# VHH binders against Octanoyl-[GcvH]:protein N-octanoyltransferase (lipL): the designs that were tried, part 3

Target 1, 288 residues: Octanoyl-[GcvH]:protein N-octanoyltransferase (lipL), of Kyrpidia tusciae (d5wvb5)
Amino acid sequence: MKQVEWDDTLWSRWPTWRLVVEEQPGTIEEKIARDQAMGRRVAAGGPPTFRLWVNDPCLVVSRRDIVQGLRRGGDPPREVDGLPIRVRSSGGTAVPHGPGVLQFSLVVPRMDRVGMEEVYRTLCRPVEAVLGQRGWRAEFGRVAGSFCDGAHNLVVNGRKIAGTSQSWKGGLAVPGSRNRGYILAHGTLWVRVDPEQAADWLNDFYEQTIGERPIRARASTSLHLLPGGEGVDVRQVIAETANVLESAMGPQVKLERVRALTDEEISWGREGASETDPRRVAYGVDRP

## First folded at step 1 (VHH)

Design p2 (framework vhh_podentamig1)
Fold by ESMFold2-Fast, scan of step 1:
Structure p2 (fold): chain B 288 residues (1-288), chain A 120 residues (1-120)
Amino acid sequence: as target 1 above (288 residues)
Amino acid sequence: EVQLVESGGGLVQPGRSLTLSCAASGFTFSSYDYGWYRQAPGKQRELVAAIDSGSTLYADSVKGRFTISRDNAKNSIYLQMNSLRPEDTALYYCATEWYGDYSELEPDYWGQGTQVTVSS
């Protein structure tokens, strides 16, 4: 008997998976909202989905970041340093998006015996394998002063390379759910990011909202700054990640690779885009 | 699996104090935000207090009377409720802020809640 690849993850839990190597254009807010759209589809009985995507330059903050700013009596900013600010549904702190940043998202059905640690391992394993193929050893760890300092950073040589977060949605909170809801896990990998510039953007956001500059450039790194990484780009990392997933899936698991979400998911993403506006998140809308 | 278990509710007279406790498991406690919610009969559920790694937030109705705190070593959060009023009578739930907020995200994880009744 041969051991299944990644037996400590959820990759063997379901017989069918969808891999989205996204090429569908959209606004910053639409692309962010597509994660929840995937969640809605999975909750309705769709296959668990892994999405590889890239956003236009912006800062994506958590609802916690908005709440902290409101406590200081200020209106949440819609932009800083020329970058739009948008809110994601998962926890953690602010992260930069842009052409040098790989977004990777995992959505699985919420069910018994699925734990947070297992979800993080499932989310990160394909990326860890790509890093390993390039000679870079990644591990989970916390790094003080890094971007999106969540529960499970990916760390290389003592510096953060990716931030992660999760959002668990109950069936009653998800329209059309045929199960207990979904679990969304999201990761942001710095492929070609200037850590000093990114720290300045993030600190300018926090200075404006809570009067602090907590981000340290040296706490984070980017793949292009690692030994042998100078020529790396996001498109290459996407291709390598997709190849690693296909290689790791045994014949017992069908991995359906697509270039876009369904039309229904794209529509739900457009519908949900306004919910990423920091002022809509802060103030809501009047009810009749 | 995330699990939150509340305790410490009871029947108290107006003006007295009560401390609620919430034991959390299934995640790295120190990495997440927490909140206390309540639901009174015939009313919408509301966020009462929230705590993250460095700051707290309170509903206007409880500000100055209630204090939220956390103990990372015990994987617990607490709600100290002083100067209780009949209007504080409700079923109290704890939740992670990551699973719920003020707008659309609903808390998905709590136990049966803990009943607080303020009555003479």
Scores: ipSAE 0.012, ipTM 0.222, lowest interface PAE 9.0, mean pLDDT 81

Design p3 (framework vhh_podentamig1)
Fold by ESMFold2-Fast, scan of step 1:
Structure p3 (fold): chain B 288 residues (1-288), chain A 119 residues (1-119)
Amino acid sequence: as target 1 above (288 residues)
Amino acid sequence: EVQLVESGGGLVQPGRSLTLSCAASGSIFSDYPYGWYRQAPGKQRELVAAISGDSTLYADSVKGRFTISRDNAKNSIYLQMNSLRPEDTALYYCAKLEYEDWYEGSDYWGQGTQVTVSS
């Protein structure tokens, strides 16, 4: 029985998928680095993977945020307002992480002639379905002044609820690659976040790096602020998302649900954790 | 900083083909991804095609009609546009991307070349 039709996505492209509902502990930087670790495994011939995970409080910025700050004349901060700053492998702008925020990540093998929007649809369709089941209509859109502002944000009632971004790695850039590399797509969904507090953290980061305060609290929302959302939590959304994925798959697609990445991927995440340091991203080394 | 010079734009009838060229200067040409963006009057700039190594990316609106390629020996990026439609009318920009991120945020833009598709 299929409850959701997803023929405009990549979900039917491979006979086997891995769904990671992550329970493996780790530091903030290890958890961030695990997305690249999944990419390395997929590039080596592992199954395409969808990961649902939660991080401890921090701000996660893009490589672009670091580069823009350097060009405007300052060292990248490692901390703002008591929150550690770490760099992700995908684009867009800064996003807060924490217990009220759902992270969702998609890794597929890199292909020639890929549709960019097709990758975003594949990433977001399970989350869109969960929102729809709760009576909230999500659509792709831009919202000026929101966190991670891009064309493929998830928007509810004109306000951003999730930010998304992609990172594409060629086979030559990925150790052990047996194909053309991988495509990584990230999403960050605000389940229980105070938009005013989040805007303050993000603006303090941008003020320190580029001298601007571009984020507007009213441009974003959180599921707990939507009608009927008062009692929602991340654990419920994770369970609903996993349910939607399992229900949408036909007998032709095997979805293997696991609670942790492989030991190899966990090890690669530990090795890659230092690469999320803003100063190492900027300078290649922490100190002389 | 890489210097980019676009060429090949013009006025064409619907259904015709056009090839855009982008000449880049600098020894780092092969180490960076490049993309083609377009901007129609009164609209936001959008990424339509990008290339990094052997991998290519296309916006859904042009997939199957446009082909991006590069010639490292000539330090050039090309956009082959087939089956052109009136909605393809825009100023087309070549851009060097800082990283293999396909988000629409390049700081290195060429001057642009105008493509007008009309009967």
Scores: ipSAE 0.027, ipTM 0.488, lowest interface PAE 6.3, mean pLDDT 83

Design p4 (framework vhh_podentamig1)
Fold by ESMFold2-Fast, scan of step 1:
Structure p4 (fold): chain B 288 residues (1-288), chain A 121 residues (1-121)
Amino acid sequence: as target 1 above (288 residues)
Amino acid sequence: EVQLVESGGGLVQPGRSLTLSCAASGFTFDDYAYGWYRQAPGKQRELVAAIYGSSTLYADSVKGRFTISRDNAKNSIYLQMNSLRPEDTALYYCAADFYSEDKLGYTYDYWGQGTQVTVSS
């Protein structure tokens, strides 16, 4: 029941935070677009926000994945193996979404003297604390052949358990921004995922787009495959993460826990949903 | 070194037009979002218009009257101001803000020195 220390994160930087333990229904694309909607709210002076959420089965890819595929010729696929493909605003590579996968998102205002490392620590600290309470030691590391083979992973026993990425938006690119824009960081934690099946989905996407199969199932793991993890489920991990955040805040920081984004953010998510379509990203950015 | 240099300001009568220009140097022009801000005496600096790639954004007070554009070959940003009003009187600033999905963790903002626009009869 020991938590990791949080003095090397941004959690003490602002006096008020919002924690979203999302229960609001939505389509796959709406839920993805809600991260950017939170960004617009934070850029406009809203409190920094941490969101815990779950999506229906799909593959979420980066804009770079789409551009790389276009450079090799051919249209970006809208689905693979019966899974819809949607585009996120942050960097990195493809990740699977589904009922066995925990999505966690952090949005803070852009500011001077904040680095990528500090943002990743802020994003991951609550999840690391939950893993630690279960006896699993997570650390940052790279694992060749893992999903979302980007800048940072959470690694347990030499295998990737969570992928992370960031998107930094300038104030000029964000409607209504009062700050210099926002920093969005998000993570995808495998709670109950079959690594072989996930590797097949990811490799089928890459084979269709760049003609390669770079993902190795053995490079990643899932919480349910860890010693003592057999009975773990996403709702339990969400509750434990929210509890860790609430207990860690202390009297100096107000953490407002809500079950849904504001109506304005939900509306922005609906309006932004079409921008997650791979074909719109590839062809529609400059067309009506 | 990064520089933004504004030009094209001046004194105009209400209902007239002005075009402001901003010349950018010292960086890869296409990697940045650009905007025009203005500041009237005793007021806060406010965003007037912004451009990132081909996307544009306008303040409600100028929408339909002002147009922002970019010329990548000349490393320049323009603000075409039509139907000028006395309340448009301000010092106009060009700004550049770095945006990248491959961002490594630092925030960059660059500002010009400003150009005065005065709308009076």
Scores: ipSAE 0.013, ipTM 0.285, lowest interface PAE 8.1, mean pLDDT 82

Design p5 (framework vhh_podentamig1)
Fold by ESMFold2-Fast, scan of step 1:
Structure p5 (fold): chain B 288 residues (1-288), chain A 121 residues (1-121)
Amino acid sequence: as target 1 above (288 residues)
Amino acid sequence: EVQLVESGGGLVQPGRSLTLSCAASGFTFSEYTYGWYRQAPGKQRELVAAISSGDTLYADSVKGRFTISRDNAKNSIYLQMNSLRPEDTALYYCATGYDLEWSDYGTFDYWGQGTQVTVSS
């Protein structure tokens, strides 16, 4: 598609998409594992899916964070400062979760000639549009000292507002796959987060694992700290994001909105929850 | 344990071609995903191309010019670079991991030492 909104993204690639505005309860680890459950469904021929969700307070780290800690001779911690620590399947570094943080996830089938930048554009476009409607200009960029720092952060006024990452799974690694697997892209947007507190949590994790305090509070911001953002909350941003997606879909693309994943996906998320345990990731089995 | 050794870099004129090779050892080669990253002086490391069983991925800047391939019998991956430009000048790294996880910093678990590519007249 050439003359539609977001023609430089994957949104026009498939005729049907599922939008999940998640209201289904679950544990911290179940909600994290639901991203891979969506991947499994998409790999089996389900529609590409965009998920808007919120987790209870915790720190979510990458497998790379666990591996780096092990190389320093320490056991991965299961909590820091009273926050549970869980491992996600996508790359990058540690991010805080909580009621003031919007999680957004994109799952599409793996295909030839799909670029990493194209996937990031697809993931972030709806969120960029919401920010733009509020008068906030977001751009991709790096900010030294921010959480999960990479070239595809969303940045406002020189400060990071969202971190992003991807995970590409081959068909052989996905049970029941009818295609070449899936691509998962995930974003974490700070809607109402205290940057000083978040930096303390992240630095306490890194100090315990690698002996360093690399995170700088001033490198990141939150929507509620932006001009005109004082009254913003996550429910409001979720509603605006869903509305933007519905409005942007042309007559060639059907967007089906649901409030929960399928029972099968919920079950797969429950089954996959234990794989988010830092010690299980580190050692391949549960260890004290 | 896992080891990656890059080769094939050099100095070439704009518009020419180079083929980079990466030899892997210490593991079951076919179960891993491989990528090529590059880092220009004063810049961050960026993904160029990746290959898993049956699938490839390319950065927008190299699509149509570069081709990644693998030879499971030789435990090697290759990056064929055509129509080279001065902006392709960088240290090129081979990287691998069990699952392909994308981030700028360390999507892959294991990295080679790098091979220098310089495109200049």
Scores: ipSAE 0.014, ipTM 0.370, lowest interface PAE 7.0, mean pLDDT 82

Design p6 (framework vhh_podentamig1)
Fold by ESMFold2-Fast, scan of step 1:
Structure p6 (fold): chain B 288 residues (1-288), chain A 122 residues (1-122)
Amino acid sequence: as target 1 above (288 residues)
Amino acid sequence: EVQLVESGGGLVQPGRSLTLSCAASGFTFSDYYYGWYRQAPGKQRELVAAITGSSTLYADSVKGRFTISRDNAKNSIYLQMNSLRPEDTALYYCAAREYLDEWSGYDEYDYWGQGTQVTVSS
């Protein structure tokens, strides 16, 4: 009778999972590219993986953001307000990275019985549980004017606290794939972020690329601004998320916790780092 | 196996029109978003137009001249190119990506056709 509380998720689908509580150093672009490296490993028959990680300060945009900017005839910016700009593989809109932001990524094998909503529930459930333990009720929803504004944001008290997106890769697009490819889901949780500063960075990017300032500071919040959240930090949230995930695993599911990706995945991340350059994404080559 | 096959390219004079077609096979057509890319000699591949279930996107250089459309019943994507210019000369590629939602559906493409040549010269 011991079912996981998360019976509406994929957590019981596979007998073995890998949990990466990442301590491996790397450049901004290498850390971003590691999500695709995990995808390649899972497509080749590796275990489904959940990754908890932190990046250095930068602004991460989607390929759509780059394409929309190109319609204006200008080169994509490589930085705004001193922050490097890098491109991620998943959709959505621009999001800030930094020491106050928790990145969480899920990679599972692509299968005919996996739906998009189920993947979002699987990605977010550990984080929702941590928020619940702290007395904060998170729900999926849209908040106009927030970063990465989509239907599967995590919302607390009417304000966005985490943005999410997915990337589904077919087997033909993934070197060494032994299955139909992989599903990557990624979330960005604001643990200790100044919403006004973040809105300024995002709006400066959009003003330069599409001539608009769509982001409103009040549409988003950070855990440290919630009642009782004053002393929260990213390391505490990482530890709590790992503990929740370990506690939720049934006796039939083996969760292998590691501090780094495999050497092969690290190498693939290094190889893929250049693919995060906005001008390489736009033009297929680096430009001044 | 999934395949995209482009057709309709050719040599045309400036100011004329061409319609490119892309025939998709080996997967459920309606579960995918589509785009047209082009690559001119010595240049990088660039997005020309994209179509999802809810929206279209065009490069500024072609906006008002080109129209992208889809026909789910025929498993086909079209690019109607009007008022062609010499600078439109390129190899044109059809691309497809699995539909998840509007925010992740069309900017990262998983499947590519082999291309069809469009040459605009006098």
Scores: ipSAE 0.011, ipTM 0.247, lowest interface PAE 8.8, mean pLDDT 83

Design p8 (framework vhh_podentamig1)
Fold by ESMFold2-Fast, scan of step 1:
Structure p8 (fold): chain B 288 residues (1-288), chain A 123 residues (1-123)
Amino acid sequence: as target 1 above (288 residues)
Amino acid sequence: EVQLVESGGGLVQPGRSLTLSCAASGFTFSSYAYGWYRQAPGKQRELVAAIESGSTLYADSVKGRFTISRDNAKNSIYLQMNSLRPEDTALYYCATYDSEYFGLDWETEYDVWGQGTQVTVSS
């Protein structure tokens, strides 16, 4: 019998996985909140889940971005340049969402001896494989002036192509948890994004909140700007990622592909949508 | 209510060592990630070390000198501080995650904080 190809990841840890190639409509905030809804299901004993999804145009910021702005004397804006601003549950800095951007999310049960690096490898391996099939070598790295500036960005030819982050929730913090909670990791891959326009949106956000313009367009790139990438689009990358997962899992791991989250998860996403409002986050900040 | 209580701070000379302890109560200790923050007078609070299920992360300023560890049987985490420097002088806080990012880019937001323990490194 064949084993999962990615033996340095968590893919072989569970006999059953769910792959969500999301076609369920929703508001910007509902789609963001669905990551936490998946976490709640996994914490309750559901299968580890990998989600491929796309959002309508917006900027998604971290709780830290909101807190930093408040402490420097400014309230966070609810929109910039006509784009809504919403808050995610994971760390890092602001990232754009839109039709040219692939969102990919991983939720696994929280366990002893799981490291942050192992989770990032698990999240990114399918995407790295797709890039490799197209002749592009991706690696983890930090790029000064990029749209997230985290340690586990995906980098191609010295430029950031995807930002990643994680959110770890203990069992006591998750309603209905039957294990130690969950680990959420997600990434944002620029498939067809204009880096200059994206940098302007991100810099307009930071200028309004902290009075700075830290993002450099040339620190990031998009797949359509890579050699041979001219015809790439998000739907094609989704299909390639699903195919890579199917081929890598082998017969020991069942990968169940679905087009939507469960009704319960969709309901939890609607309930959690208000938690993405930057003003709710701002006024709910309470730290010593 | 989840409670964290720090201890082990004090006055020490440069080059010496201290061990800080953080005692946790009111929840299942082994299910959580923990961090040590510090705040020097007039400075922003900064994360110096974090631990989750045996994975550890350190600020560049303390790598090789500080070691974070956990003892699940005692519901405690520790910060072993070696080769202390005057710039390590700060109020040290223990904190735990229940909903935020775990990582080294200092974008981590903790939900539960202790009261702090003072470390002063002076000749």
Scores: ipSAE 0.014, ipTM 0.283, lowest interface PAE 7.6, mean pLDDT 81

Design u1 (framework vhh_7ubx_2)
Fold by ESMFold2-Fast, scan of step 1:
Structure u1 (fold): chain B 288 residues (1-288), chain A 123 residues (1-123)
Amino acid sequence: as target 1 above (288 residues)
Amino acid sequence: QVQLVESGGGLVQPGGSLRLSCAASGFTFSDYAMTWVRQAPGKGPEWIATIYSGGSTMRDDSTKGRFTISRDNAKNTLYLQMTSLKPEDTALYYCAKDEYTWEDLYSEGFDYRGPGTQVTVSS
């Protein structure tokens, strides 16, 4: 007998999971840094955690985006088009955050015999289930010209709906780790986003950093633009995602739902917020 | 400007050894973790090892018995000592600043600062 509905994922690997449906306020940089704070807690023996959250308007870029800009001799910008720019710990390319965008994050202990594909399946399966309930078939794929392009985008009708990335940290990189570290996987789902506006923001960033405008609005879509999606909002998608997780777990896996990270994790998020500054990432110190 | 230049590759017979070097400039080398990755013909990039500023290492289990990562902060140089080389080790070897994520290595469009050094294991 199947213990969990999704037997090709890590959801059955641990007997206890934490589901964070985050309502805790914070700055843009604090909310981004909370993903690594969750990683630190899990590495120290906390339960694997799935986080559903929303950020204020900003652009979140990867270390790779910063590296590309430095290669061309430019200082990383701290803002574009009035949007703050912050760096995440995971890979991929730039993604917009805002009230119409659902952030979903998975943290599990780093262990032998876990592959990147398995982690992406674990991260995305609850979201794929929500999309399926609405009659939208999502699959992994690449779409040229989309935000955060990679093999593990969620794609609907040939257009990207969510970007994903991972960060694998060893035990020596994580203070207080009781295991080999953690694996963080992060997804960004466009629930109610104007693709033209988002493409303009992303292209303005890339034009300033690498002199190119690679993002094509038509390469991505948003849930509100899909058939039957016009009334959808982030709160609705969060509730649906929590419900599919609870339904899929079965009796052998305890899913503890909370509305906030622990005080310790919130504190670590405040402490780590400055590490999202693009110039601190570029130079190891804040340089103008 | 950050600059990384790999060297020490070449043609070697199976069972042989090579030591790869990566010369770093444009940043305070001692403050940063450094990483070795490789890409074989027709395959995606493969992470080998990371060495932290303090000298601690994290290594891929499949190669850690044959490959050793080290650094010399006085010379701003990263090393990879490779022993018992196999034909499967044939690849372009890159060094990179910082601990790169798995996504950075396996997503298309990654950008390494170094041009890489070719290692060919053949009789």
Scores: ipSAE 0.000, ipTM 0.220, lowest interface PAE 11.2, mean pLDDT 81

Design u2 (framework vhh_7ubx_2)
Fold by ESMFold2-Fast, scan of step 1:
Structure u2 (fold): chain B 288 residues (1-288), chain A 121 residues (1-121)
Amino acid sequence: as target 1 above (288 residues)
Amino acid sequence: QVQLVESGGGLVQPGGSLRLSCAASGFTVSDYYMTWVRQAPGKGPEWIATISSGGDTMRDDSTKGRFTISRDNAKNTLYLQMTSLKPEDTALYYCATGLEYDWSTGEYDLRGPGTQVTVSS
């Protein structure tokens, strides 16, 4: 019997998984809100879900970025350098979205015995495998001056290629939850991004909010800048990631691949879209 | 200055009760989600309870019957009432704004330094 290749992850924990290779159109804010919609479905007893998706150009910031700006007495900006600004549900620092950026999201039921490191391994293992097949060795690490500067981001040759974050939601905070809630882990992989332009956008946001320019272009890289990566395309990386997931599953785990979230999740994403507005996050009444 | 400071922790016997306090300065707690979280050494943070800006509470099912979150808007202070304490409740307890926890940085939007609760006979 074939064993699951990733026994140090959560991939073998549930007998059924959903893989979403998303082709469903939507606004910037709707696509961001779909991660929380997936969480709501998983908390209600739906299968753990892995989502591969792409967003239109924008900057996505955390609630922490908004709060830090408010401490300086400024209103949260809705736009910088022509890019709309939206707030995500998970932590970390600002990150650019766009056609050259792969978004990957993992939602699993919240369990007492699940650890944060195990969740990061589960989120990143399929992407690490794709990178390895292309001859690139990724590891977890912190790189000062990069987007989403934290300990569990993916690093290649000392430069950050993917930022990651987690959000743990309790059961009662999620309508229809049948368990203790869900864990959302999100990653952003730079497939074809100009690091200097990205650093300028991120620094312009931080200069406006906290008066600093902390992001260094040299701290991050993009797959297209790696040896042999010149022709890499986001859709190729998505297909390779889906194939790696399918090949890694043993007969004991059913991985159902779909092209879109359910109609209910899409509807919840529309309802939740306004929660990504920086000024609603800063000043609105939170009574979900 | 924007700050959260917890108090009320200590050593307690199994079956005992404690009330933790979280004093906020530089902002108004009723304008935010406010959360209680605990963390034992070597383990990730465990969400306990949240109170919304409107006063609605969300609680973890495993502690829902034993722990109650509340706030006093006049004192700008968050509380966690803990009853029927068990040895497994031993942890550092801290309050935070919001629901989001950044595992990479080990921080919520804003969190206090925490107050230690030790349940032992």
Scores: ipSAE 0.011, ipTM 0.247, lowest interface PAE 9.7, mean pLDDT 81

Design u3 (framework vhh_7ubx_2)
Fold by ESMFold2-Fast, scan of step 1:
Structure u3 (fold): chain B 288 residues (1-288), chain A 122 residues (1-122)
Amino acid sequence: as target 1 above (288 residues)
Amino acid sequence: QVQLVESGGGLVQPGGSLRLSCAASGFTFSSYDMTWVRQAPGKGPEWIATIYSGGDTMRDDSTKGRFTISRDNAKNTLYLQMTSLKPEDTALYYCAAEVYFDEKSGYTVEYRGPGTQVTVSS
């Protein structure tokens, strides 16, 4: 064979992939819990999965955000500025969800010789390709004062455009797993978000929990604020991302495109929805 | 208060067997997935096996044929039956609940016991 497309990623590691361009409705908490549901299916022998999805307006925080607030002696808020607050299973800092935000999730089987850097490249490559087609150069980087600050977030012109995180659930947290568990990587891309408003929501959350306002609006950007981006919308970016992935990987792997998760995964997401409640995370998941 | 207390460790000859126990209290044991983890001298923690609340098990391939995890929900006790022990099995063994992994930060253990020492030597 000649040059393999995206050979520095995991995309060619498995012969079959599932691409979910999600149209299935659900509550805010159900949609968040569907990432772990996909993980459970992959751990049970299902194909590695890439999910493109959108949530209703809310703030999604990490377990660490809740624990830090408890150590200060405060009760975790369930809402801020009219936005519901929900807890995700992966690490990182708080991120806003909404109709102007693209969520993208990658789940692959956990294996001995898969590295964190390789997983981030796999997660971000389709999105990077779309940005490149529009003339925007994205790179991995860290920007102080931005949402979901990490070394592998996507940066354009020194400002964060997408936050990313990973969670490796291997053998210790996955019921019914038939392999060593799964690796979940998740990204949040700001397509049409007002950075000042988003920073206010995030800072209001942190002020209530840790008494600080660490988020700087100017540290982040949105696609609609980039040159030529004025008319961009999330559905357009979703379609472009799916098309880029199909074009690049279709010749190399069997890519099954679907509009919804399986009924089993939808059911697992419904069951897992309560685990996203900040008060349940704070005060225990065990029923008295 | 959540408490986990391991017992059953000790000195054993290569090829020998040991049965470790973990007594749990302060939570509804039957509702939790339970895990055995070991830490060898000078090394990081290594996952051995998980038994889910529903009774299914997941075991590390390197020990799967020699180690068996089980639970007794009526006694709030977790077990690890170890056979054909090797010098490389020498480690502090501890039980844990609410475990997750993050590659960057390693694995996180919400609740764990102080451990029981297993030494495999002639």
Scores: ipSAE 0.012, ipTM 0.218, lowest interface PAE 8.5, mean pLDDT 81

